# VH-VL binders against q9syd8, part 3

Target 1, 210 residues: q9syd8
Amino acid sequence: MSSIVEHVVLFKLNDDDVDSGKINSMVNGINELVNLDQVLHLYCGSIHRLITTTASDFTHVLHSRYRSKEDLNAYAIHPDHVRVVKESESIREDIMAVDWIAEQAPEALAPPLGSIGKITLLKLKENVMEEAKLEIMEVMKEKFEGIDQITVGENFSPGRSKDFSIGSISYFRDLGEIEAVDDQMKLQNDKIRDYVDDTIVVEFNVPSSS

## First folded at step 4 (VH-VL; framework fv_rocatinlimab)

Design a18
Fold by ESMFold2-Fast, scan of step 4:
Structure a18 (fold): chain C 210 residues (1-210), chain A 124 residues (1-124), chain B 107 residues (1-107)
Amino acid sequence: as target 1 above (210 residues)
Amino acid sequence: QITLKESGPTLVKPKQTLTLTCTFSGFSLSTSGVGVGWIRQPPGKALEWLAVIYWDDDKLYSPSLKSRLTITKDTSKNQVVLTMTNMDPVDTATYYCAHRTYYEGSGEYLFDYWGQGTLVTVSS
Amino acid sequence: EIVLTQSPGTLSLSPGERATLSCRASQSVSSSYLAWYQQKPGQAPRLLIYGASSRATGIPDRFSGSGSGTDFTLTISRLEPEDFAVYYCQQYGSSPTFGGGTKVEIK
């Protein structure tokens, strides 16, 4: 089917030492995982802007795509992934992951070069009904002019998500496109405000060269 | 079937170097996702992780102790060796070695099998 | 460094009673990265629970784990004589750290 699995990981990496070589080695090692047969797209890099009501100050983001949950699981236990998890242990202060199914895959699985990725994670209030969750996701799926692609879904990995249950990722051509939709995004947030307990918003730059 | 056993001196003088050997069976330290670590426990106190060595010879040390610790492996002998310099009476503890492996259900590495431990007393 | 605080320090109970042990983290820990160990006098620690709630191989079903965020609990539904021991929690999502332990002792 046209569905894909979205995988988002947020890292808080240690800045105490000027061992930027370890951070660069970890990021490069993760990015090499894009060559695995199970991976449709993968990018790891620094967070450009973090907007949160929490105390978490995540520094890096990973976004990857898979055909199925089975492929995500095969990636997770792959020796190369197992090795990069081990190598990250010494510099990692905090980590969270959110996984969802995008019912409609974007036409291009690799985002445009030089684009800006925007991730929104929602922690819902206690006792939000299934009908309300579907309504929230429909609101978040709205593709405004300037959005190259967007996916939204309910997290299926609750043990890793710090209780964040809805994830979204969108890609924009540039910062101007993001700024152009600020008012629409504010109205969108107002529509779901009564259901939301906490929000994390991450923006990151997609490299202009491969 | 996984077993580990610590060996080394039971008495060490202050300022000396401690060398402990972990001898294991039932697994290979050449298998991807496998490591062996060292944990200690002073009498009546909490467990404290010291170091780990992985199948690819990568090493990780406790930040507070890393200047004093060296961990090495000899895969042909099924042994992991921990060396700790400048011993002090506060380093008196039971020292354990333990099998560390990637658990797919947790997405992370976990200590699942431990040796019996060896008590090291640091005293003049 | 993530600090784990266990309470109470000592829990005095009789066989047949329920034991509830607490582990509180200084910052949020994904439940997938929390374990519990049992240690009897003169013995090595024994893995009981991993991923906050999954029992390790060979562990009786009277042991259960729960919790998320900063608050985790180990429950022993009906204490057997062999359950009187010290219990430690551990996080393993970063460099491993252990709690100070809770001693479950016979009344």
Scores: ipSAE 0.478, ipTM 0.763, lowest interface PAE 2.2, mean pLDDT 88

Design a19
Fold by ESMFold2-Fast, scan of step 4:
Structure a19 (fold): chain C 210 residues (1-210), chain A 124 residues (1-124), chain B 107 residues (1-107)
Amino acid sequence: as target 1 above (210 residues)
Amino acid sequence: QITLKESGPTLVKPKQTLTLTCTFSGFSLSTSGVGVGWIRQPPGKALEWLAVIYWDDDKLYSPSLKSRLTITKDTSKNQVVLTMTNMDPVDTATYYCAHRTYYEGSGTYLFDYWGQGTLVTVSS
Amino acid sequence: EIVLTQSPGTLSLSPGERATLSCRASQSVSSSYLAWYQQKPGQAPRLLIYGASSRATGIPDRFSGSGSGTDFTLTISRLEPEDFAVYYCQQYGSSPTFGGGTKVEIK
């Protein structure tokens, strides 16, 4: 596959009635959408680790993949999706989405079972030029030892992203692999520091069984 | 193309029940992702949401008014009906019905098209 | 419930001037859940902006929205005579609430 569309959604979910099961119903409802014809991969679950300089305490993440923007749009308006959105409105305190085109699709569209996903979202400073954006994305695309797959791109859904304009998702075999690249990631962040106004970093666990 | 129009009594007495009908065209309440809601505006005051009903007959009510409100639909007639019990002079307002739909650009539902509104005065 | 406070209550300006309207929420509101409406005397509200910054169909480019968290802004870059109206912000979801409104009037 040459290129794919990456879709990342961060949710801040809160249910005043902790016994209602609404959060679990939403997460289960979203995960059932993996069966839609438009969807190449989809997973929704709890955030394991959140690093942010904002006040948004996101609790859950959705990562999904599509052949094209047309398939993403078809998913968005699908009856099953709009129903899950309606039924979860009362528990969604905050939401954001970042969408990008991965120029080269990963060899496996479904991340390895039991792997750890890491999402990095960047809000750039006001006067960052197109040339600098391309350099930032090149820095972000570096595939260190231990990264199973990585995609990086510029957000094409600006109305939903809270001004975060660059997204990245990478998958690691396990937590040890993430820890092994920690120093390299810090150096990578230092290279782009002067262009970045804010960052969000999310880590989540991919279930070890279907 | 989407149009909505409110109808019902313009005068009600204190303690009576108000019944308002919204008649619409240009969409169907059998279409997934579609709903119709009611919003009111007392003279010189802010808009206040009252209730909404969706294509699957799911209903949501303003928490402060829930005990007084009932919303129903008749999809074959393209109508949504709101009833509000125990009317009080403070309930004097222009009542609007509005189309509510999923917007993919926002990732959620919003009210986009509104009826012209009908003024309901509660007085003895 | 989330309370939205709009300021100023009244904004007196001349045609051609820039209008900046504020909406503050009592707690953080997703930018995906913030809308702006325009209401002229004797008319229904008209949706202007949804998702804090996206213009609704048919809305002129002079209208723009911005903000996140608890602070949101509607900007009209160059007031036209037809823009003198009351503007309401709304947080929307399963229990939507509206601000008290800002009246933009001719100076």
Scores: ipSAE 0.625, ipTM 0.813, lowest interface PAE 1.5, mean pLDDT 89

Design a2
Fold by ESMFold2-Fast, scan of step 4:
Structure a2 (fold): chain C 210 residues (1-210), chain A 124 residues (1-124), chain B 107 residues (1-107)
Amino acid sequence: as target 1 above (210 residues)
Amino acid sequence: QITLKESGPTLVKPKQTLTLTCTFSGFSLSTSGVGVGWIRQPPGKALEWLAVIYWDDDKLYSPSLKSRLTITKDTSKNQVVLTMTNMDPVDTATYYCAHRTYYEGWGSYLFDYWGQGTLVTVSS
Amino acid sequence: EIVLTQSPGTLSLSPGERATLSCRASQSVSSSYLAWYQQKPGQAPRLLIYGASSRATGIPDRFSGSGSGTDFTLTISRLEPEDFAVYYCQQYGSSPTFGGGTKVEIK
């Protein structure tokens, strides 16, 4: 498989006690969608760490993978997905989505159990040229020691992304590996700082089991 | 029950600005995943999408018309407003507003409930 | 821009007959990105089919959609008097575009 479609959704879910059963139903309902033929990988769960200046206080994340944009849309209109969307509408205070094409698919489409996912979304300054955008993505694609897998791409879903136009997801085997690359990540951020208007960083845990 | 209704002038002179208001009930634009779009239909011709606004104030415009179009919302009044500048007789059409169903993923511009439409004639 | 061509332009039939409407795309469209709408004179369009073959809520089972690639079909298995209308196809996998319509009229 040479390329895949990455799909990231950030949710701000109502944490009111009266709605706690609906949050569980939504998360469980979404995670059951991993069994659909169109889905290569799918996980939905709580956010462990959120760094943002202007975006909503997002509580949950969905990361899923598809062979093509056609498969992503087939998932979106699938009756099982539509049912989850309709039944969970009342608990979703805010939502955003970013979709990109990863030209080189990771060797393992399902991240390791117990790994840590890190999503970085960039809102670029106005008038950033296409050449600079390609350079930004090349900087972000650097696979430091300790990164199990990484993909980066330009968002093709502008209506849902709150003007965030570049997405990245990486997986680390454990927290120690994330900490080990902190200095390299800071240097990477410094290289692109002049082009970036805002950033969202999300970290979440892939359950090993419970 | 979802209902939408368009309002605005029925006659516009060339070079003037058109302002149309969509007033709706049965849903809120504060609800995540919801959007309202504008579509037009010249007499005897095909439907043409113009613009859409989402609950989070994200806006999309038809590429060929984007320089002429502005879409805004007033969530508290249940209204969406479309403004189109520099009107020309070829812009004569019935203008519809419609509720957009949200699905996770992108590429779904499904308009499931539509207003009755308002005919706008552009002439001297 | 994807151009959708509908044929025939007009289809004249009697109640009880089968209607078959064609929508052809200028380039390949995933079946997941195709919809059909019904429009009666003086009324707004009504969503019938999405994803090429899925009926919208409340749409009778006499309406069915099929097709893939560049060729899509809407079938009405047994026309009722209320089905005489104009039908439009729409692609929504990119910037959304509509076909020119097929008018189904009583003969």
Scores: ipSAE 0.014, ipTM 0.435, lowest interface PAE 7.2, mean pLDDT 84

Design a20
Fold by ESMFold2-Fast, scan of step 4:
Structure a20 (fold): chain C 210 residues (1-210), chain A 124 residues (1-124), chain B 107 residues (1-107)
Amino acid sequence: as target 1 above (210 residues)
Amino acid sequence: QITLKESGPTLVKPKQTLTLTCTFSGFSLSTSGVGVGWIRQPPGKALEWLAVIYWDDDKLYSPSLKSRLTITKDTSKNQVVLTMTNMDPVDTATYYCAHRTWYEGSGSYLFDYWGQGTLVTVSS
Amino acid sequence: EIVLTQSPGTLSLSPGERATLSCRASQSVSSSYLAWYQQKPGQAPRLLIYGASSRATGIPDRFSGSGSGTDFTLTISRLEPEDFAVYYCQQYGSSPTFGGGTKVEIK
């Protein structure tokens, strides 16, 4: 498979005492969707670290992968997914989604157990041209030593993204690998800073076992 | 064609329980992704969502009114029933029932067809 | 709870004019979860726009929606006599909430 569809959802969930059981039910319900035929990979869990300028204090993240936009749509309308969306409505204070096409699929579609996922979403300034968007994505695609896998692309679901138009997800073996590339990431951010209006950075832990 | 119609008392005394029935046609409340909700509108005021019931019998209630509301369905009769306890003059409003369904492009549920509404006046 | 504030409260215009109605959210709302309804006196609300900009079935193309983040707009390009009504915005990304409405009336 040469390309895949990446799907990222950020949730701000209610932390009220009466909603504790509902949050766990939602997360477990979403994670069971990994068994659907259309899904290549899916994980939902709590956010470990969130860096944002203006966005909501998101609490949970979903990352999933599909062969095609058609398979993403089949997942979205699947009765089990529709049920989970409905059941989460009462605890959901805010939600956004970013979808992109990764032109080169990672060799391993399921990230390593115990790895750390890092999502970067960019809201670009109003007058950024297509040539500059391609340059930004090339900068973001750089695979530093310590990155197990990375994909980057332009969002194709503009209505769900709160105007964030570029998405990236990378996986690292552990926290030490993320720390090792910190200086390189700062230089990368400097290269694109003039085009960027806002950034969301999310880090989350992939469990070692279910 | 989807149609919904509200029925129930037009006058209710303070402290009584209101029972409203929504009778619908053109869809089944056993179809995945389908629900029926209740929304009210006091004279000259904004719309306020009250409750919704879904095909799998799951129920959501407005947080501020939850203790007073019960929503049930009878799929064989194509009916949804809302009960609201301890009525007060401030509950005077037109009550609507509405079809709620999954919109795949939005990734969420929308009220797309509404009944004509029934005015309920609460007074002694 | 996301609060939606609509302005102006009343808009007085003549047939043929352009109407621009505003809806401001207390916090950022994904545009996929914003809808607009029309309500005529004595009638149920009618869905006009969903996903901030998509017209519902049967809605004339003179109605258009736009906006993102906290600021959303409903535009009626050329008012017809039947367009004089109250308009409500609604968010549906969480438990549904509605704006206070804008009345479009004949000048």
Scores: ipSAE 0.233, ipTM 0.705, lowest interface PAE 4.7, mean pLDDT 88

Design a21
Fold by ESMFold2-Fast, scan of step 4:
Structure a21 (fold): chain C 210 residues (1-210), chain A 124 residues (1-124), chain B 107 residues (1-107)
Amino acid sequence: as target 1 above (210 residues)
Amino acid sequence: QITLKESGPTLVKPKQTLTLTCTFSGFSLSTSGVGVGWIRQPPGKALEWLAVIYWDDDKLYSPSLKSRLTITKDTSKNQVVLTMTNMDPVDTATYYCAHRTFYEGSGSYLFDYWGQGTLVTVSS
Amino acid sequence: EIVLTQSPGTLSLSPGERATLSCRASQSVSSSYLAWYQQKPGQAPRLLIYGASSRATGIPDRFSGSGSGTDFTLTISRLEPEDFAVYYCQQYGSSPTFGGGTKVEIK
C-alpha cells in the first residue's frame, strides 16, 4: 500500500431538541458521501468521549480517507458535499478540521466494524522546531499491542485546525483493548509533554453493521 | 460582473408587513453552491444577517426573527423576495441583499458581493 | 450564538500610519471561518479577508489578517486616504454573526 490522505473533522452541533431531525439528516447526508469515487473510507457519527481543555465541546466526528490531496479536493467541491455543508449551516456551532498524509497506508482502508476509533490532535508550543516535530510523530506512531491500525502526521490545512498541527487516528478492537494500553499511552504522553500546549482526544464507536 | 439591487417601500407603518425584492445579474440561482441572502443594518449599528435562500430552494433564517421572515425566489426572473411581518420602529435599517457562494478554499459559504442597500424607515 | 467583540470602537490615525484592529470571539472559531469587511459611508460592505488571512480578489497587499482561536486581527500596514472606513469581522462557521465594527477615522 502507498500513502493516503487522512481527513478528520470535529463538529459542535446545536443540541436544541427541535434541531435533532437536522442533526440526523446531516449525519446521514455525510455518510452517503462514502459512495463518491474519490472516497476510500468515510464515517460520521457521534463522539463517545472528548478530552480537551480549551476547545469547543464537540459532539460529532468525521473520518475519511483519500488516495491523494487531489481526491480530497475533488470531494470538497463535489455537489453532494457542497449541499451537505450548506445543510449543516444552521445547526453548526463550531467546526475544525485536520488533514495529514499517512506515508504507509493501513492494510485495510475501512476500519473493522464494531471497533473504537481514537483521534489525538496536538497543539504544539511556540518555537517547536522541525526536528522536535519529527520526534513527536515518531513517538505517536508506536503501535502498541491491541491497536488494529494507526496513522500519524503533520496537518497540511493550518487554516482549519485551530492551531492543532499534529493528528493521529488509531482503531482498537474494543474498549478493553484501549484500557489495556492506558499505561503505555500515559508514558507516551510524558515523552512529549514538554512540546505540547494543548491536546484534543476523541473516541467514537464504529457501527457493528455497514 | 455580479450585481444586486434592492427595491421596495422606503416607509412602512408599525405593524405592517415589509416586502423587499432583490434583482440580480451576472450569476444564476440554479447554479450549485449559490445562494442569495439578506442582511440589515440599523443606523449606526452592526450588520445583522436575516435569511438566505439557496439554488435548491433550501432556506435558512435568523433564529431570533424566523417567525417574522419568509424568503422566496424566482430563478427565471433573477429575483429573491424577503417578507417581514409586524414591523416596528426598531426594524428601521438599511436592508442589503448579497450573493452567497461556496468558497473552495474555506470549505464554507461566504457573502462576497452586496447590493447598494435600501433604507426602510418604520414610522407612523 | 457566537458573539464577536471588536476593539477599539474608534481608531484615530493619520495617513501613512499602521492600523491594528481586533476581533474577539466568545468561543473558539476556526480561522477558516473568519472574514473581514470594509464599509465606507453610504456604501455596501466590501469583502476584504476570508479564512482569517486570505485576501479577496482585488484587495491591496497592505491589508492582512491573522489570528486563531478567540483572537483575530486585521492590519493595514500603511493607511491610504481611501482606507478610512468602518471595518467588521464576521464568523461563518455557524449561522453568520458580525462584530460591532471599528471605525478608522482621520486624526
Scores: ipSAE 0.441, ipTM 0.728, lowest interface PAE 2.3, mean pLDDT 88

Design a22
Fold by ESMFold2-Fast, scan of step 4:
Structure a22 (fold): chain C 210 residues (1-210), chain A 124 residues (1-124), chain B 107 residues (1-107)
Amino acid sequence: as target 1 above (210 residues)
Amino acid sequence: QITLKESGPTLVKPKQTLTLTCTFSGFSLSTSGVGVGWIRQPPGKALEWLAVIYWDDDKLYSPSLKSRLTITKDTSKNQVVLTMTNMDPVDTATYYCAHRTYYEGSGSWLFDYWGQGTLVTVSS
Amino acid sequence: EIVLTQSPGTLSLSPGERATLSCRASQSVSSSYLAWYQQKPGQAPRLLIYGASSRATGIPDRFSGSGSGTDFTLTISRLEPEDFAVYYCQQYGSSPTFGGGTKVEIK
């Protein structure tokens, strides 16, 4: 597969006791959408770790993959997806989405079971030039030894992203592999620091069972 | 074209129940992604969303008013009915029904066509 | 719930002038979930702008929307006599809420 579309959604869902059953229903309903013809991969679950300075205290994450923007749009308007979105409206306190094209698809479209997903979203400073954006994305594409897979790209859905314009998702075997690359990640962050206004980092667990 | 029209009593006594009917044409409330909502506006004040009912009979209510509100539909008559219990003078408002459409670019719902509204006065 | 604050409460202008209306949210709102409505006396609200910047069907190009985060703006480039009305912003990323409105009146 040469290229794919990455779709990331962050949700802040009401954690009121009355709404707990609705959260489970929403998450289960979203995960059933993996069976749609347009979907190459889809997982929705709780956020294990969130690092942000200005964004909402997001509780849940969705990561999904599509062959093309047309397939992403077909998913968005699919009756089963529309129904799940409608049912989530009462528990949804905040939402954002970032979409990008991964020019080189990962070898395996489904991440390893039991792995840790890590999403990094960047809000760039005003007046960052296109050449600098390309440099930032090249820095972020570095695949360190502990990374099972990684994709990086510029958001093509302005309006949903709260001005976050670059997205990245990587998968690690476990939390120990993330910790093993901490020094390399810090050096990577230092290279782009002068261009970045805000960052969101999300970590989540991929279930061990299918 | 999509049209909606509100009907019901224009005068309600305190503590009574208000029942309003929205009659519509130009769309079906059996079509996936379609809903009909109710919004009110007290004289000189802002718009306040009350309730919505969707094609699959699912319902959403304003959190502050949910204990007083019931929304139902009759697809064969192209009607949506709103019931509001224990009316008070502060509930005096123009009540609107509106078509709610799925906006695919955001994954959410937008009120795109509104009825003319019906003024309901609550007084003894 | 997300609270939307509109300013000014009243904007007094003459036909031909530019109107700029503000809507500020209590927390960040994705632009895709911000709409503007126009309401004339005795009439229902009319959808003008959705997704912060997209004009609804039949809306003249003198109306434009912009903004992101917590700060959104509706601009009317050259006021026509029929544009004197109350304008409301609305968010629809969660349970719908509306701003308090801005009245655009003839000076």
Scores: ipSAE 0.386, ipTM 0.723, lowest interface PAE 2.7, mean pLDDT 88

Design a23
Fold by ESMFold2-Fast, scan of step 4:
Structure a23 (fold): chain C 210 residues (1-210), chain A 124 residues (1-124), chain B 107 residues (1-107)
Amino acid sequence: as target 1 above (210 residues)
Amino acid sequence: QITLKESGPTLVKPKQTLTLTCTFSGFSLSTSGVGVGWIRQPPGKALEWLAVIYWDDDKLYSPSLKSRLTITKDTSKNQVVLTMTNMDPVDTATYYCAHRTYTEGSGSYLFDYWGQGTLVTVSS
Amino acid sequence: EIVLTQSPGTLSLSPGERATLSCRASQSVSSSYLAWYQQKPGQAPRLLIYGASSRATGIPDRFSGSGSGTDFTLTISRLEPEDFAVYYCQQYGSSPTFGGGTKVEIK
C-alpha cells in the first residue's frame, strides 16, 4: 500500500460517573467498528500516560487507518459509527481529532500485539512557514532503534483538532524500548522547540490478543 | 430542502395534556444518523431542550421534565409527536421541532434546521 | 447539567462596529460541542457556528467563533443591519443546554 490515512481521536470521558458500564459499552461499541469494510485498523482503549501542559486530561484514545479520505468519510457517516457517537454523548466531556496522510504505509497495518502506541500532537507557533513545517515533519519521522513503525503528517481536519496541526503515531515493542529512546526523543524535541507552542503526548497499550 | 412544521392546540387549560405534531419533508427518519427533537422558548426567555427521537427509535428526554414527556414517531407519515402531561401556566412557550443530525465536522449531533414554532398558551 | 452564562445581556452598537459575545460554561465543554444560534423577533433560531469555530452552510465570514474549555466567544467583525438579533450559545456534548442569550441592538 502506498499511502494511508491515519485517524486519531482523544476523549475525556466522565470519570465522576459511578456507572462504569457506559464507558465499557462505548469502548466495546467503537472496537466493533474494526469490522467495517472501510477500516484497515481500529483500536480504542484507555490512555496509560498523558503528557501535556494545557490540554484536557484525556482518558481514552482511538487510532484507526483507512485507504483514503473517502473511506474515512464513509466510516464517519456509517450507521454503526453514528450510533456509537449518539450513545456515547452523555459521557463525553471533551474530544479532539487529528487526521493525516502517511505517505508510506507501514509494512503491517495492524500494530504488533502487546506493543505500546505513542501519539504526539503539535500545536505550532504563529507564523511558522511551510518550509519549517516540512522540516519539523522530517525530524519527527526519524525511526530510532526500538520503533516498530512510525507515521507523521499534517492534519487535514482543522475543525476538530484544537489547532494542533501535526500528528505522529509510533509503536514500540514494550515500555523498555520507549525508555531506551528518551534521550534521543529529547534531542529531537530540542530541534523543533522554537516552532512549537504546545504538545500532547499519549501512550497506550495494544492488546496482547486478537 | 429540509422543512419542519409544528401543529397542535394553541390554548391548553391547566392540568391538561398537550399533544404536538411535527410534520417534515426533505429527509427520512429511517436514515441512520438522523433524529427530530423538540425545543421550547417561554416568552422573552432562553431556549430549553425537551426531547429527541432517533431513526432507531432511541429516545432522550430532558432530565427535569422526563416524567411528563413522551416522544414517538411515524416514519411512514414523516411525523414526530410530543406529549406533555399536567400542563401549567409556566409551560406557556413557543414549541419548536428541529432536525438533528450527525455532522462529520463536529463529530457529534446538532440541530441544524428548525420549524417555524407554535405558541402554546396555558391559561384557564 | 451544564449551565451556560452569556455576557453581556445587551450589547448596543452601530452598524460597522465589531461585536464580541461571551459564553462561559459551568464546567469544561469540548469545543466540538459548542454552537451559536441567531434569533430574530418572531423567527426560529438559525444555526451560525458549530464545533465552536465552524461556520454553518450559508453563514457569512464576518461571523467567527473561538474558545475552549469554559470560555467561548462569538465575533461579528463588521455589524450589518440584518445582524441585530439575539444570539444564543448551546452545548451539545451531553443533554443539550442553551445560554440566556445576548441581545445585539442598534445604538
Scores: ipSAE 0.381, ipTM 0.699, lowest interface PAE 2.9, mean pLDDT 88

Design a24
Fold by ESMFold2-Fast, scan of step 4:
Structure a24 (fold): chain C 210 residues (1-210), chain A 124 residues (1-124), chain B 107 residues (1-107)
Amino acid sequence: as target 1 above (210 residues)
Amino acid sequence: QITLKESGPTLVKPKQTLTLTCTFSGFSLSTSGVGVGWIRQPPGKALEWLAVIYWDDDKLYSPSLKSRLTITKDTSKNQVVLTMTNMDPVDTATYYCAHRTYPEGSGSYLFDYWGQGTLVTVSS
Amino acid sequence: EIVLTQSPGTLSLSPGERATLSCRASQSVSSSYLAWYQQKPGQAPRLLIYGASSRATGIPDRFSGSGSGTDFTLTISRLEPEDFAVYYCQQYGSSPTFGGGTKVEIK
């Protein structure tokens, strides 16, 4: 069906008192970018839960959606985005991004208000073949009861991803729904364990009002 | 073509203030996504970033040197000025100014063109 | 603060040989934010590579960059006399930091 581009950015921001105003300015500036013509959905906020074995202690997440790679690029070079990138530099200790194509777009492009977003990024072992990547993505696409929407894909921006090559984002009604699928997610991870070198899992809250 | 040139004193006494000027051509510091930074290199040692100023007058400083540094611009003159207080012999270095740009789609800023550098010796 | 460590400190090679220069980061760096500079004696640094592998304008194709995570490499496939210089890596995903440099010298 109709495809969309998913864009995920993880930031490690300095949260010292003197920098708190800059963090708020950056987050607000990024969220205003939702009004750009190229953007189908965009939200930036703090990370509620981070699980990783080797990655930075990321503090904030951006999730946005675009019709095409061309629209993502138009967003990236837009003067308003260029300004936000510059304004974040002094507070940014680390950054990564993962982009993928969701071949089947979710029915609603804006996630439900008050939902919980969950991002899973996989760093694969160096010798993983294309056939195995397809199998991994099929495993990750499974939509358990409690998942409002899910997309999975292979990263097409390798330079920004710290070698993480598969991305997934899912939205849940609330934290309880995530906890309810914890055992299923553990089993899912066991199915792909032999191919995975590292994993990043991020959970964040979608505001209850827009 | 983008060109930059540093100017200022070549000899500074300890505890004095250093003022360096970067004069440039081939770009405007009113253009979105453009900045000018300062980097220094002590003789035989690695490069060290000092400060940057952007088109919208936003400024960033090296955390370890922030209390000693001031960067300003005069867009109409195509100049950026760096001031560094309380100079010490350890500050002896070649000081460079450099053009800073946002490569399309990159998500960060990069130094792409550098001035020739000016050697500043701090000696009593 | 991301620390970049370059090795070896000095490479002694002859014209025509292949040079391989390493840059190791103290933490994983997105390759889009890794650059290489060339500095000849008495001259300013010149940008060679940005985004770990993209050649800057006017840079000959004998220069190539590669790597990801914590390990990055600059390769000069066949050294020309003008390539004997000091090379620095730099990360620019956060406040800029530079490596200590690798000197490529004759002999």
Scores: ipSAE 0.512, ipTM 0.810, lowest interface PAE 2.6, mean pLDDT 90

